# Designs tried in a protein design chat: VH-VL binders against Vacuolar protein-sorting-associated protein 25 (vps25). Part 15

Target 1, 194 residues: Vacuolar protein-sorting-associated protein 25 (vps25), of Dictyostelium discoideum (Social amoeba) (q55gd9)
Amino acid sequence: MSNQVFQFPPYYHKEPFFTIQPILNTRKKQFQMWQDLILQYCRYYKIYELDINESIKSNSVLFNNEKINRKLSREALKSIIDDIIENGFAEWVDKEKEKEKEKDKDNNNNNRVLIMWRKPDEWASLIYKWVADCGLLNTVLTVWEIQNGDDSKKQEFHQLNTTILMKSLKVLEKQSKCQTFSQDENVGVKFFSI
Key: E = the ipSAE of ESMFold2; O = the ipSAE of OpenDDE; V2 = 0.75 times the mean of E and O plus 0.25 times the DockQ between their complexes.

## First folded at step 9 (VH-VL; framework fv_pozelimab)

Design j5 (from g5 with heavy chain Y31W, light chain D91Y; at its last look DockQ between E and O 0.76; V2 from the best seeds 0.72)
Fold by OpenDDE, look of step 9:
Structure j5 (fold): chain C 194 residues (1-194), chain A 124 residues (1-124), chain B 107 residues (1-107)
Amino acid sequence: as target 1 above (194 residues)
Amino acid sequence: QVQLQESGPGLVKPSETLSLTCTVSGGSISWYYWTWIRQPPGKGLEWIGYIYYSGETDYNPSLKSRATISVDTSKNQFSLKLSSVTAADTAVYYCARDEYYEDSSGWDDAFDIWGQGTLVTVSS
Amino acid sequence: AIQMTQSPSSLSASVGDRVTITCRASQGIRNYLGWYQQKPGKAPKLLIYAASSLQSGVPSRFAGRGSGTDFTLTISSLQPEDFATYYCLQYYNYPWTFGQGTKVEIK
């Protein structure tokens, strides 16, 4: 989607939207709107992880509207992210993974978040349905094939973040719909007919 | 321009469920909060509840146990269901758009666009 | 719920008159107040938001004032088309609540 531009909502152009509202009721609405905007934006561009510091430093268009000269502060963004996490649509990236991905020396605070515009159970359902529809039940697929295979190209979970995918597969395992196992340098998945 | 239109039965029997639909035309239902408001004949206005286009809802506590608001983005519609109706639920029902405003003091909300309203009478 | 009390419930006035309607909140609502005009058989129309901000397209003869608990809507010179019922609305806290209305009638 390299040539497509995300269309921002009308409230993106309202100055107060970028200031945490002091009234609880208004703030609740504001945070819902931010959650939705962030999730939709990330969905549109297939962004699965956000770095709070980098987002602020780079003046991400998601959090910085130059036309109205408004931007979220780091504290505001963090507060919004915390709310998104509470609602189950994001989680902090663990420090070990963060250190591996980012050579940032200042890893004392959680700064990277995994964004899930769909929850693992929803992804799980989509993946299982796809496997069933393709007649691949009782066969073995690799995580790579699910993410990058030609057969999955038209699926929303194509190129899905590995962490999210693994979480989704765990959901299916709990449902006895699949079993994961190590296969060379990859993970194999056997999906079962129920 | 964005227009709203309420539709549904004008007559509902007691204990049944009132069902109304608001159709949005001239613009997308996306990115907005949408509201139901009612007005008994000759009386004032009562806020029923709202729905964000993504599905988040809240209701007047007085109606929370009976009211359900839903949205269908594919049809550009949102709906109201009110269960166990009585004569007290007889009213003109309005759907409205909750618009976002800004001023020197910050964030403001207001209902800028209204449907024409539809009378629902609860009678045997 | 926050109660909104309007006064008067009704008033009679002539064209050209200055009309003032008051709305009192049972608790502080800062400036989270709107004013609406409703004509018979019609939906309410937004006049003022944020207690004092004039909605686009609304004549300048309408003015909103107040903050906290006491608010006023003033029509500086009443016009024939202004005979209607007016409602205040607080949107400070849920549930949103309206005043009982003020009917402005022709004298």
Scores: ipSAE 0.836, ipTM 0.919, lowest interface PAE 0.6, mean pLDDT 93
Fold by ESMFold2, look of step 9:
Structure j5 (fold): chain C 194 residues (1-194), chain A 124 residues (1-124), chain B 107 residues (1-107)
Amino acid sequence: as target 1 above (194 residues)
Amino acid sequence: QVQLQESGPGLVKPSETLSLTCTVSGGSISWYYWTWIRQPPGKGLEWIGYIYYSGETDYNPSLKSRATISVDTSKNQFSLKLSSVTAADTAVYYCARDEYYEDSSGWDDAFDIWGQGTLVTVSS
Amino acid sequence: AIQMTQSPSSLSASVGDRVTITCRASQGIRNYLGWYQQKPGKAPKLLIYAASSLQSGVPSRFAGRGSGTDFTLTISSLQPEDFATYYCLQYYNYPWTFGQGTKVEIK
């Protein structure tokens, strides 16, 4: 009857963690710790996208520690996200608005972030292994069946974000391990033995 | 509560690689930065470098070309390799956990938890 | 790298004496300075962080002062267990650097 919740690291309860540190070497550690926290929190709750404006408005517990009355400012959060993107673990969803960032100056520019706590090539390996283990090589699956079907319910990629899934299938296509195709409004995929 | 223990060969020949392991007990290696520090006999302390438990490292520039710090989270351990050793590398080697404290200016790093140290002698 | 210079390199003192050790940084380090005590055959022990903040469990006879480049550690009434070597550490910028140490011996 007891449910498990994400256990925050000790540093989440330290006030300076929520303020961008002025010393570069300390800030480097701080940003690594924030990256690690964000990626593990998102993995725990299967969160593939963060909405910065909504996170701030809702006082998301990831960025707002009520017990010590500390939260990230929007500017701090954006700086941390920019660093995670530079390290290859996130990307902006609204890329055309990113090109207009100085022109528009609105709050929705660079707002939604794709979180890649597991890289597409790692997802690709998990999906291919499952297809092979289930005897589904040389058959056609829909993208929907991979992410939502009954046969994938026990797989970590069950309900995987569609953008990340497509990136992962592209990895397999480049390896000649699958071919995607469109029919009507659906995407199908055939996996090949190699 | 948390305890650190260094292990590895106490004698290493010149030009070979010094290899040490720090085992963390009474707590998890996760979520922390971990550091190696050494002290030649009768001399002062020298910071070697650190590793975050997920793999990020930084090193003293004087040792960067020869030092490699690694972590194995499944064994709750982190390690130091120092290549091409000479007699100058003879020292007591300590592992330590980076701990931070708060003050009015923010984050203050310190080493409050240390291993007992292990002497490594580099000799023919 | 930031050089830390301690003074004196050694001193002799009696139980009950007031002892002062200085540490000078080659550039400003604000208050990012720690003091460590080391007894023979043991790992260093943290005494002071942030130049003046006393670590939990450390006796109040230890006091740290200073900011910028000039720092002191004072032991107001030396006890038998205080005979050791003392090191300052700057953690303002990498590489972190220790002073060369100050050995406090029985007179």
Scores: ipSAE 0.592, ipTM 0.811, lowest interface PAE 1.7, mean pLDDT 89
ESMFold2 (binder alone), look of step 9: mean pLDDT 90; pTM 0.922

Design j6 (from g5 with heavy chain Y101S S105Y, light chain L54R; at its last look DockQ between E and O 0.78; V2 from the best seeds 0.00; counts 0 for: pae E 5.9 > 2)
Fold by ESMFold2, look of step 9:
Structure j6 (fold): chain C 194 residues (1-194), chain A 124 residues (1-124), chain B 107 residues (1-107)
Amino acid sequence: as target 1 above (194 residues)
Amino acid sequence: QVQLQESGPGLVKPSETLSLTCTVSGGSISYYYWTWIRQPPGKGLEWIGYIYYSGETDYNPSLKSRATISVDTSKNQFSLKLSSVTAADTAVYYCARDEYSEDSYGWDDAFDIWGQGTLVTVSS
Amino acid sequence: AIQMTQSPSSLSASVGDRVTITCRASQGIRNYLGWYQQKPGKAPKLLIYAASSRQSGVPSRFAGRGSGTDFTLTISSLQPEDFATYYCLQDYNYPWTFGQGTKVEIK
């Protein structure tokens, strides 16, 4: 069993990378590099959510390079995340969890972020192809079977974040490729042939 | 050591598309900015545009309507297509790596590694 | 676009001479200025970045100076291998633009 770790790109070891750059073109490059790093790191470790405050408090290696003694400030990380959201690769979790806002008294109710290193329509395509390839069109599956079942164990969407999975199924529903419904204790889904 | 090599047809007819590929050897294309620069015979240098290995591009406004830069990370290559060429597009075409550098003012864009260049002549 | 104007357009000098090339930007570019050397039939070679920082392997006789709009490249003792055309490049804002070049001829 290999104890492989994520290989950071060369620019992660450059001190200015950890400070928001004042020149606009330099900052645009910096933010693109951070987006790329965050998405690749999260893909490598199958991370679907980041907690900004906890990442800073725990000195997460993603945002804290101990080799060069540099880390992102919370404000810098927030700015980078806002840019990633604007580009469609992330979104605030707090917008979808109304009750969880009541427990978080921070001045900023945007702290947990959903990281979409693969977008819901791409996940949707992978799931639909798998269903078709396995001969499961026009049958009923549970969301749990897709996410956690033994038959999906080798698929990239195995153990996919539930929010992203439901977004992906909504993409397919809008395309008339599936329909979700309540079934006993589970959410069921039926996939249709096209 | 990282090396860059341009390849493609040396002769292109007017109104056709110029197509060049830059092959990166001795290093990875990932995590870098890659650029195309050209030099008409006996003239100065003109920046064409860049691509980040993930696909982001930007172009010199003078060429933006006609230029397309693409990257294939699995082949460690990036490419230039320039459509609707004329004799004015005759030049030596260089690919280059854009190396960022640390300093107190943010990083600087420097073309630290260049290909040898390939002459593309546009004539009928 | 930011225009970069070099002077002189050409010069002749002897081995051992001190040579100075200037580059002027049409607007302030702080220190976002590079210098490149190009020998006939060869690709350009990076000499100086960030106005004054020497690239690894570049001899100490090459020195960059300046900030804002006015920049110089100085070769303190010209060598036979320094026969070339020299270009400045601004990397302050897109599109990145080169000066028109300064040809240095060895007598």
Scores: ipSAE 0.140, ipTM 0.671, lowest interface PAE 5.9, mean pLDDT 87
Fold by OpenDDE, look of step 9:
Structure j6 (fold): chain C 194 residues (1-194), chain A 124 residues (1-124), chain B 107 residues (1-107)
Amino acid sequence: as target 1 above (194 residues)
Amino acid sequence: QVQLQESGPGLVKPSETLSLTCTVSGGSISYYYWTWIRQPPGKGLEWIGYIYYSGETDYNPSLKSRATISVDTSKNQFSLKLSSVTAADTAVYYCARDEYSEDSYGWDDAFDIWGQGTLVTVSS
Amino acid sequence: AIQMTQSPSSLSASVGDRVTITCRASQGIRNYLGWYQQKPGKAPKLLIYAASSRQSGVPSRFAGRGSGTDFTLTISSLQPEDFATYYCLQDYNYPWTFGQGTKVEIK
């Protein structure tokens, strides 16, 4: 998918789409459209994290349409992201975790956001179904195997962000459908038949 | 070009549920807002509600408790259900595309494409 | 809900006449106002959006003006095909509301 070109929706080519609308109801629609676009774009390229500053600085095609000479400001993007977070499709990356990433810069502002085009419970369902379909219930898998295993290559959750995956597994744990445990340098997961 | 067509029963009994479907042809239902509007015979127009292709909805407060709009992207359709109908719900029902347009002042919504409308009569 | 009041409710005119329809909002709606034309047995047709922007394909004799609370639709020279009912619509706040309509009849 990474070698393919994302097709932007029609509204991406309209100038007002890049200006935060002052009227609440219009803004609501606008923000829904942005949410949709962002989630679709991220899903297409399997982007799980966005850096707001970097996105603006690099003139990301997602937020900068050169053909119509329009782009989102940082403030506008942040507002949109806040809305996406409110709707449960994103969350701010923990600063402590962010600091652990070599590529991330230390700043006092929220800048990196985890994008979830599927919520953890949805991922949980997909993963559990896969495990069941593969006849792997009551066996132990590693988080790595779920993410990177050959058996999961055709699954949407292949290469799923670790944070999201762990959240999803927690959902299953609450449902008594799995149990996680430490296994060497990885996390083991035992899925249960219910 | 994009065309809309309403379909469903033209007669509904009181207290039953009115059910209509709008079929979109000539274009994708994706990336647009879609609306239902009704017009009682000889009267004006009333906005019922909208649905975004992803499933987000909103309704006229006057009908919110009874109206449900849904979308089926695989069929390129969206639907209206209106429960507990009375004679007051007798109307021509229109589906329309809600397109936002551009001008020097920015964003403005408008219904640029309409179905032909379908009459639904509530009668025992 | 924002109330839209059109005037007049009906009018009679002849071909070639200048016709003016007004729409008043119960509160300021900036330019979030559309005009629609409806002929008998047909769906409404969008004429003007954003108070003054003419929809593609709409003749130049149709003109929308106004901002805030008072809006006008003017047909500079009425044509035979223009006899219809016209509605204004505000999309400033939900619920979106229409005017009661203005029927333009042949004199």
Scores: ipSAE 0.748, ipTM 0.886, lowest interface PAE 0.8, mean pLDDT 93
ESMFold2 (binder alone), look of step 9: mean pLDDT 91; pTM 0.933

## First folded at step 10 (VH-VL; framework fv_pozelimab)

Design k1 (from j4 with light chain G34A; at its last look DockQ between E and O 0.82; V2 from the best seeds 0.77)
Fold by OpenDDE, look of step 10:
Structure k1 (fold): chain C 194 residues (1-194), chain A 124 residues (1-124), chain B 107 residues (1-107)
Amino acid sequence: as target 1 above (194 residues)
Amino acid sequence: QVQLQESGPGLVKPSETLSLTCTVSGGSISWYYWTWIRQPPGKGLEWIGYIYYSGETDYNPSLKSRATISVDTSKNQFSLKLSSVTAADTAVYYCARDEYYEDSHGWDDAFDIWGQGTLVTVSS
Amino acid sequence: AIQMTQSPSSLSASVGDRVTITCRASQGIRNYLAWYQQKPGKAPKLLIYAASSLQSGVPSRFAGRGSGTDFTLTISSLQPEDFATYYCLQDYNYPWTFGQGTKVEIK
């Protein structure tokens, strides 16, 4: 986590930005801006999951600008998140995973969302390139090594969310660039040269 | 201060592709929408299309089939390509920044910064 | 597309005159209208946004009014540097469309 503070865009300081615009085209632009802001913010702090309820309750700086006394309503945030999902940059987290967290007992509403500022295919390309560059083709790596290994520390996918990583590896499997297998309590990955 | 500058060939042959680049200086291309506008000699202004710095685009329906706008954040530039040009595409082409504004009634935007414009002539 | 009709197409006026330019939209556009000034050989300059908000650095003699379909740009006292062509722009719906322009000439 960077000790630096995320620099918010200029429109973050505009009051109307926090109210869903009634005009369709203006709303479209607004939602694009929110999407981008959310993705960039999450990218900056390496946040892969958001809880809508928690974000609102905790007055997250992302959705609550105290300087201008504006904040997104839960309904507005949900609407924006739905749009981000439609655009393929987010997915709802499985309800079963939500039940494991003591704080998310709302069975009726899915409030947790997986944020993907990169598509799985993009992550796949980065990972494969890294493996190739490191001369690790035709070797076996664990998912943990990819996420947490010293060799990946300088890579953007370092500490990548497991769900996203697995999705990315599936993309590579479809391309016959890797094969995943169970290895003890972890997942092993063999990368192939093409 | 942020400045815009158009660049590209001033002469294009019919049926070829017009290609222009707008270079942003004095500030980042990030967080803004960027627009192309053209003006035929002695005529009014026509909106061509826009691009958000992250890549989202939209176009004037009159030009949608021929126009492509792209962005290169690493170079702080965005570009316009217009295919299958004719004499009707002869114009001064402007790039502009779309700034967001607020009022008591809500959200609005306008082009607050313009390039100087570059004349593109379509001729054999 | 929303059509913007300016009137007049051209006008002659003297320094000190009050000048009014109108812009009509083919449908309601609320206050999503901007006014631009363009001098020969130069890029347009933003004067007014959101129908009535004065852009920073623009003289107070410029005023925008209107909502819905009818809009006006007023120059309370025309100055020598105000001789130019003025355009309205609607940003209510895509495609964004300009008026045909109003040329303000010296009498």
Scores: ipSAE 0.862, ipTM 0.937, lowest interface PAE 0.6, mean pLDDT 94
Fold by ESMFold2, look of step 10:
Structure k1 (fold): chain C 194 residues (1-194), chain A 124 residues (1-124), chain B 107 residues (1-107)
Amino acid sequence: as target 1 above (194 residues)
Amino acid sequence: QVQLQESGPGLVKPSETLSLTCTVSGGSISWYYWTWIRQPPGKGLEWIGYIYYSGETDYNPSLKSRATISVDTSKNQFSLKLSSVTAADTAVYYCARDEYYEDSHGWDDAFDIWGQGTLVTVSS
Amino acid sequence: AIQMTQSPSSLSASVGDRVTITCRASQGIRNYLAWYQQKPGKAPKLLIYAASSLQSGVPSRFAGRGSGTDFTLTISSLQPEDFATYYCLQDYNYPWTFGQGTKVEIK
């Protein structure tokens, strides 16, 4: 099942790729290359979140090339992630408030990153199409059924990260294509014909 | 074994749009930056702009308002459109690959592979 | 934009001569300079990158030197196939810019 591995790009094997470049236009290219690599790697393995501290500690192969003995520093990885966030392909996870409570020494204001290798409005379109194609308009589904139900098993959004799924439903809700509501311990959603 | 080949009309009317395509063979367009460069007959070289295979572009400010570079990864191609052309746009147009080099000083870029070039003449 | 000025614009030389071409940048570009050779009717060919690093397959008679604003390309013993036009290119900052060229001709 795990015979296939992600094929890294040629530039992953070049040492300067792992050091933030001093020339601004070269750095722009470097950051675009890192963004593309991170997004494609995460898409390949269906990774929706990265933990910066854990990635560094575990010597994650995404950021640590053992063949050439090079890895991103924590500072470089943070800078690259900040750029991806600015470009709209990532965002910090809501644990920032807990980290802000540590007054003494806080080297990790931001650590977990939501990776949006497909944006919520694109996911929203896929979900709405599936609901319409399956004759589920004007019925109530749970978020769990969309994410994990038997009827969604073959869809790209099967097992989608819950945070991204909720963002995608909010896109549809703003378009009047669905409405979310509380149901027991879960969130229900009703999709509308428009 | 990677080869680049420019194609497109050799004659373009003034005020119309010049369109060229660069076909990449013997290798993949993926993971690279790709560049257009031109050379008016008997004159020097001018960098037009680049595209990353995923779509990011940047252009020479002198051409930015008129130039559009695009990529079609399914065809292993990238293209240049230059609108509102005049006689000053008559040139040999080259496509090139931006190759990344390791050096003692860090990251270096250079154009390691060029197409043969195609002459585009702007005349009525 | 960073202006690149080559000197001389042209020169005449004989086979076996040592030839030196100068390229000056209008501002500091560290070692972000490349040299290209172009023969008539052909695309440019990369000779030197990073001011002094020889591209694979380029004869060792070609040598690049310099950093900052002043750079040279030297051909230590000119061969018949070296009669061409040579361009420097700065890759320090966009837009990337070429020098105007130096034509090396048979004396």
Scores: ipSAE 0.641, ipTM 0.830, lowest interface PAE 1.5, mean pLDDT 89
ESMFold2 (binder alone), look of step 10: mean pLDDT 92; pTM 0.937

Design k2 (from j4 with heavy chain Y100W; at its last look DockQ between E and O 0.87; V2 from the best seeds 0.78)
Fold by OpenDDE, look of step 10:
Structure k2 (fold): chain C 194 residues (1-194), chain A 124 residues (1-124), chain B 107 residues (1-107)
Amino acid sequence: as target 1 above (194 residues)
Amino acid sequence: QVQLQESGPGLVKPSETLSLTCTVSGGSISWYYWTWIRQPPGKGLEWIGYIYYSGETDYNPSLKSRATISVDTSKNQFSLKLSSVTAADTAVYYCARDEWYEDSHGWDDAFDIWGQGTLVTVSS
Amino acid sequence: AIQMTQSPSSLSASVGDRVTITCRASQGIRNYLGWYQQKPGKAPKLLIYAASSLQSGVPSRFAGRGSGTDFTLTISSLQPEDFATYYCLQDYNYPWTFGQGTKVEIK
């Protein structure tokens, strides 16, 4: 990761930004801004999952601006996350995955969300283009190679979350552009020429 | 300092599409809402619509069926297209930045930076 | 759409005069109102936001007041450079709407 620090937008330093606006249209814009900020922040640091409770407890800089002494409440953050989910840029993480992490044990509330600053179809297009550009069509790649291979290091999808990657590959399968199969402890992918 | 400049043809034929571009200089288009406003000669101001730099838009219902606003972050520009124009669309067209302000009662926004405006005449 | 009605449509005044312009909204808009000044051949300029907050760089002779449906812009002592058309704008609900404008002319 570059030693560079994420540059927050100007409105991040505005006090009302951290209070849910009562006016519908203003709130709509506010939520759009939060969505964008969250997505851009996650994109910058390659964060694919957020824990709402942990974010609040740890006083994440994303939701807590100490300079102006403002922070989102858990309820506000949840509302914003719900909106992001509705817009298709996030999904709740399966509860089974939450049980594996002692810190995430909330029996009653989903706290972990998958963040997708790109939708699966967009990732699918990027991956397929890369495969084509590399001359790897009609060859077999592993999911690991796509995520961690040297050839993908310069690609935005390098180190892409497995869940998102699998969703993206499903999109390509529906387009008859690839086929996934089990290969040992990994997943193999054969990409096809159009 | 941030500056806005409208550009496009000053003359458009009826039924054609008006196309304008606003170029942002002195700063990034990122993180802001951007707006188009028009003013017929000798008349008042009409809000056309806005775009957030990430692409979210909304329009005046009076123009929604004909107006399209788009953004090109790579060029630091946003654009307006107005289809099926008539003489009633003759106006000075302004682009503006929508800035958010805080006050004791909450959050408000206003157009703090404007382009100089560009006259578009619809004529045969 | 929310209708904004300004009064008067035009007025004549002298340098040094106190000038008051009113804007009435067809429904309550809280303090979501801005005032703009426009000179001939120029783009509008923001004067007041949030009904009463003075934009940076705007002279203190300009003041905005009001909440709900009734708003006023006051110029305490009119200066030569203040002869212009003024517009109110509500940003409470979309579509955003302007008043019809008030032209301040030299007497």
Scores: ipSAE 0.862, ipTM 0.937, lowest interface PAE 0.6, mean pLDDT 94
Fold by ESMFold2, look of step 10:
Structure k2 (fold): chain C 194 residues (1-194), chain A 124 residues (1-124), chain B 107 residues (1-107)
Amino acid sequence: as target 1 above (194 residues)
Amino acid sequence: QVQLQESGPGLVKPSETLSLTCTVSGGSISWYYWTWIRQPPGKGLEWIGYIYYSGETDYNPSLKSRATISVDTSKNQFSLKLSSVTAADTAVYYCARDEWYEDSHGWDDAFDIWGQGTLVTVSS
Amino acid sequence: AIQMTQSPSSLSASVGDRVTITCRASQGIRNYLGWYQQKPGKAPKLLIYAASSLQSGVPSRFAGRGSGTDFTLTISSLQPEDFATYYCLQDYNYPWTFGQGTKVEIK
């Protein structure tokens, strides 16, 4: 059990998978395959953020297949990540700060990416259902309790990345299903029946 | 080894919906593109469309307005629905696995595994 | 859509003959072409992918050639089990399209 590892798909062992394909039809399929692989891998290991430079430098097994001596180039990985972002399953971390860093370095400095194998609206639905099922409507919870509390240990959102959790709560706020507020050193949340 | 089997009604009335299911056995539906292809009696083969196991689809424009391909990974199955059928839709329907092949000069797709086919007759 | 035209539509040949089937694309498709064999009452079977690459388990008497718009499938010495209809398929662009088929009959 504690020795379980992610089972890579058959196409991970095919050399051209690691080179951006020039034909649009083939590249569309390749990018869908990479998206699915990245999302499934990150879901399996609960990886919510990827550091592109560190992944390449460390020869991460996600992007480097040692058995066939093939790996994604930086340019290929960035292209695949851009596609995942356009599809709504990822986003650059600190987006508002990227203009300032790019100006300082005179180059695109996007490096850390938030991976959302479930989108915030899907997480929002899971959290709200759990709150309702546990009889916690109209009570105050902390973000920590949702994320780390004993009552959420069986839920997929247990130990969910805080940025994604806050995005998910904002979805619920827009639906009038909760209200967030400051509570000591963290965020409190009250969920409403509607 | 992986095998595909089509199932569904062999007779469908005009204007109704043709519904077929392909069951994957001896392997998993995951990580592959899956395709429906048909062949009217005595005629050639026509590509209908595909589905990636996670749900993404594309269709032959000639059938796009009437065709829907879906997947149920928990049952290891994918399906075709073709609405508003006419006698022209009478055909042997095949499901197939779209396998990716590597070649020294590029990447190519091919249908490496086919179901045995099922005849669907559209008749009143 | 890319149209694939096969020639001839049918042929008769004897065991041991060399048979050549031609497939022409309405536009360049590089080497994105497969060849399939279909025996009566059976599903098609993949023979050749990427224009010239032999599928595992397919006899070496089958050979594919071509690039761009003009492709051929050759059977160097026809065997009794090669009686079938042969189809080319382009997978260069959607919709994927088959040729109309070539029926190979034994004399």
Scores: ipSAE 0.638, ipTM 0.833, lowest interface PAE 1.6, mean pLDDT 89
ESMFold2 (binder alone), look of step 10: mean pLDDT 92; pTM 0.944

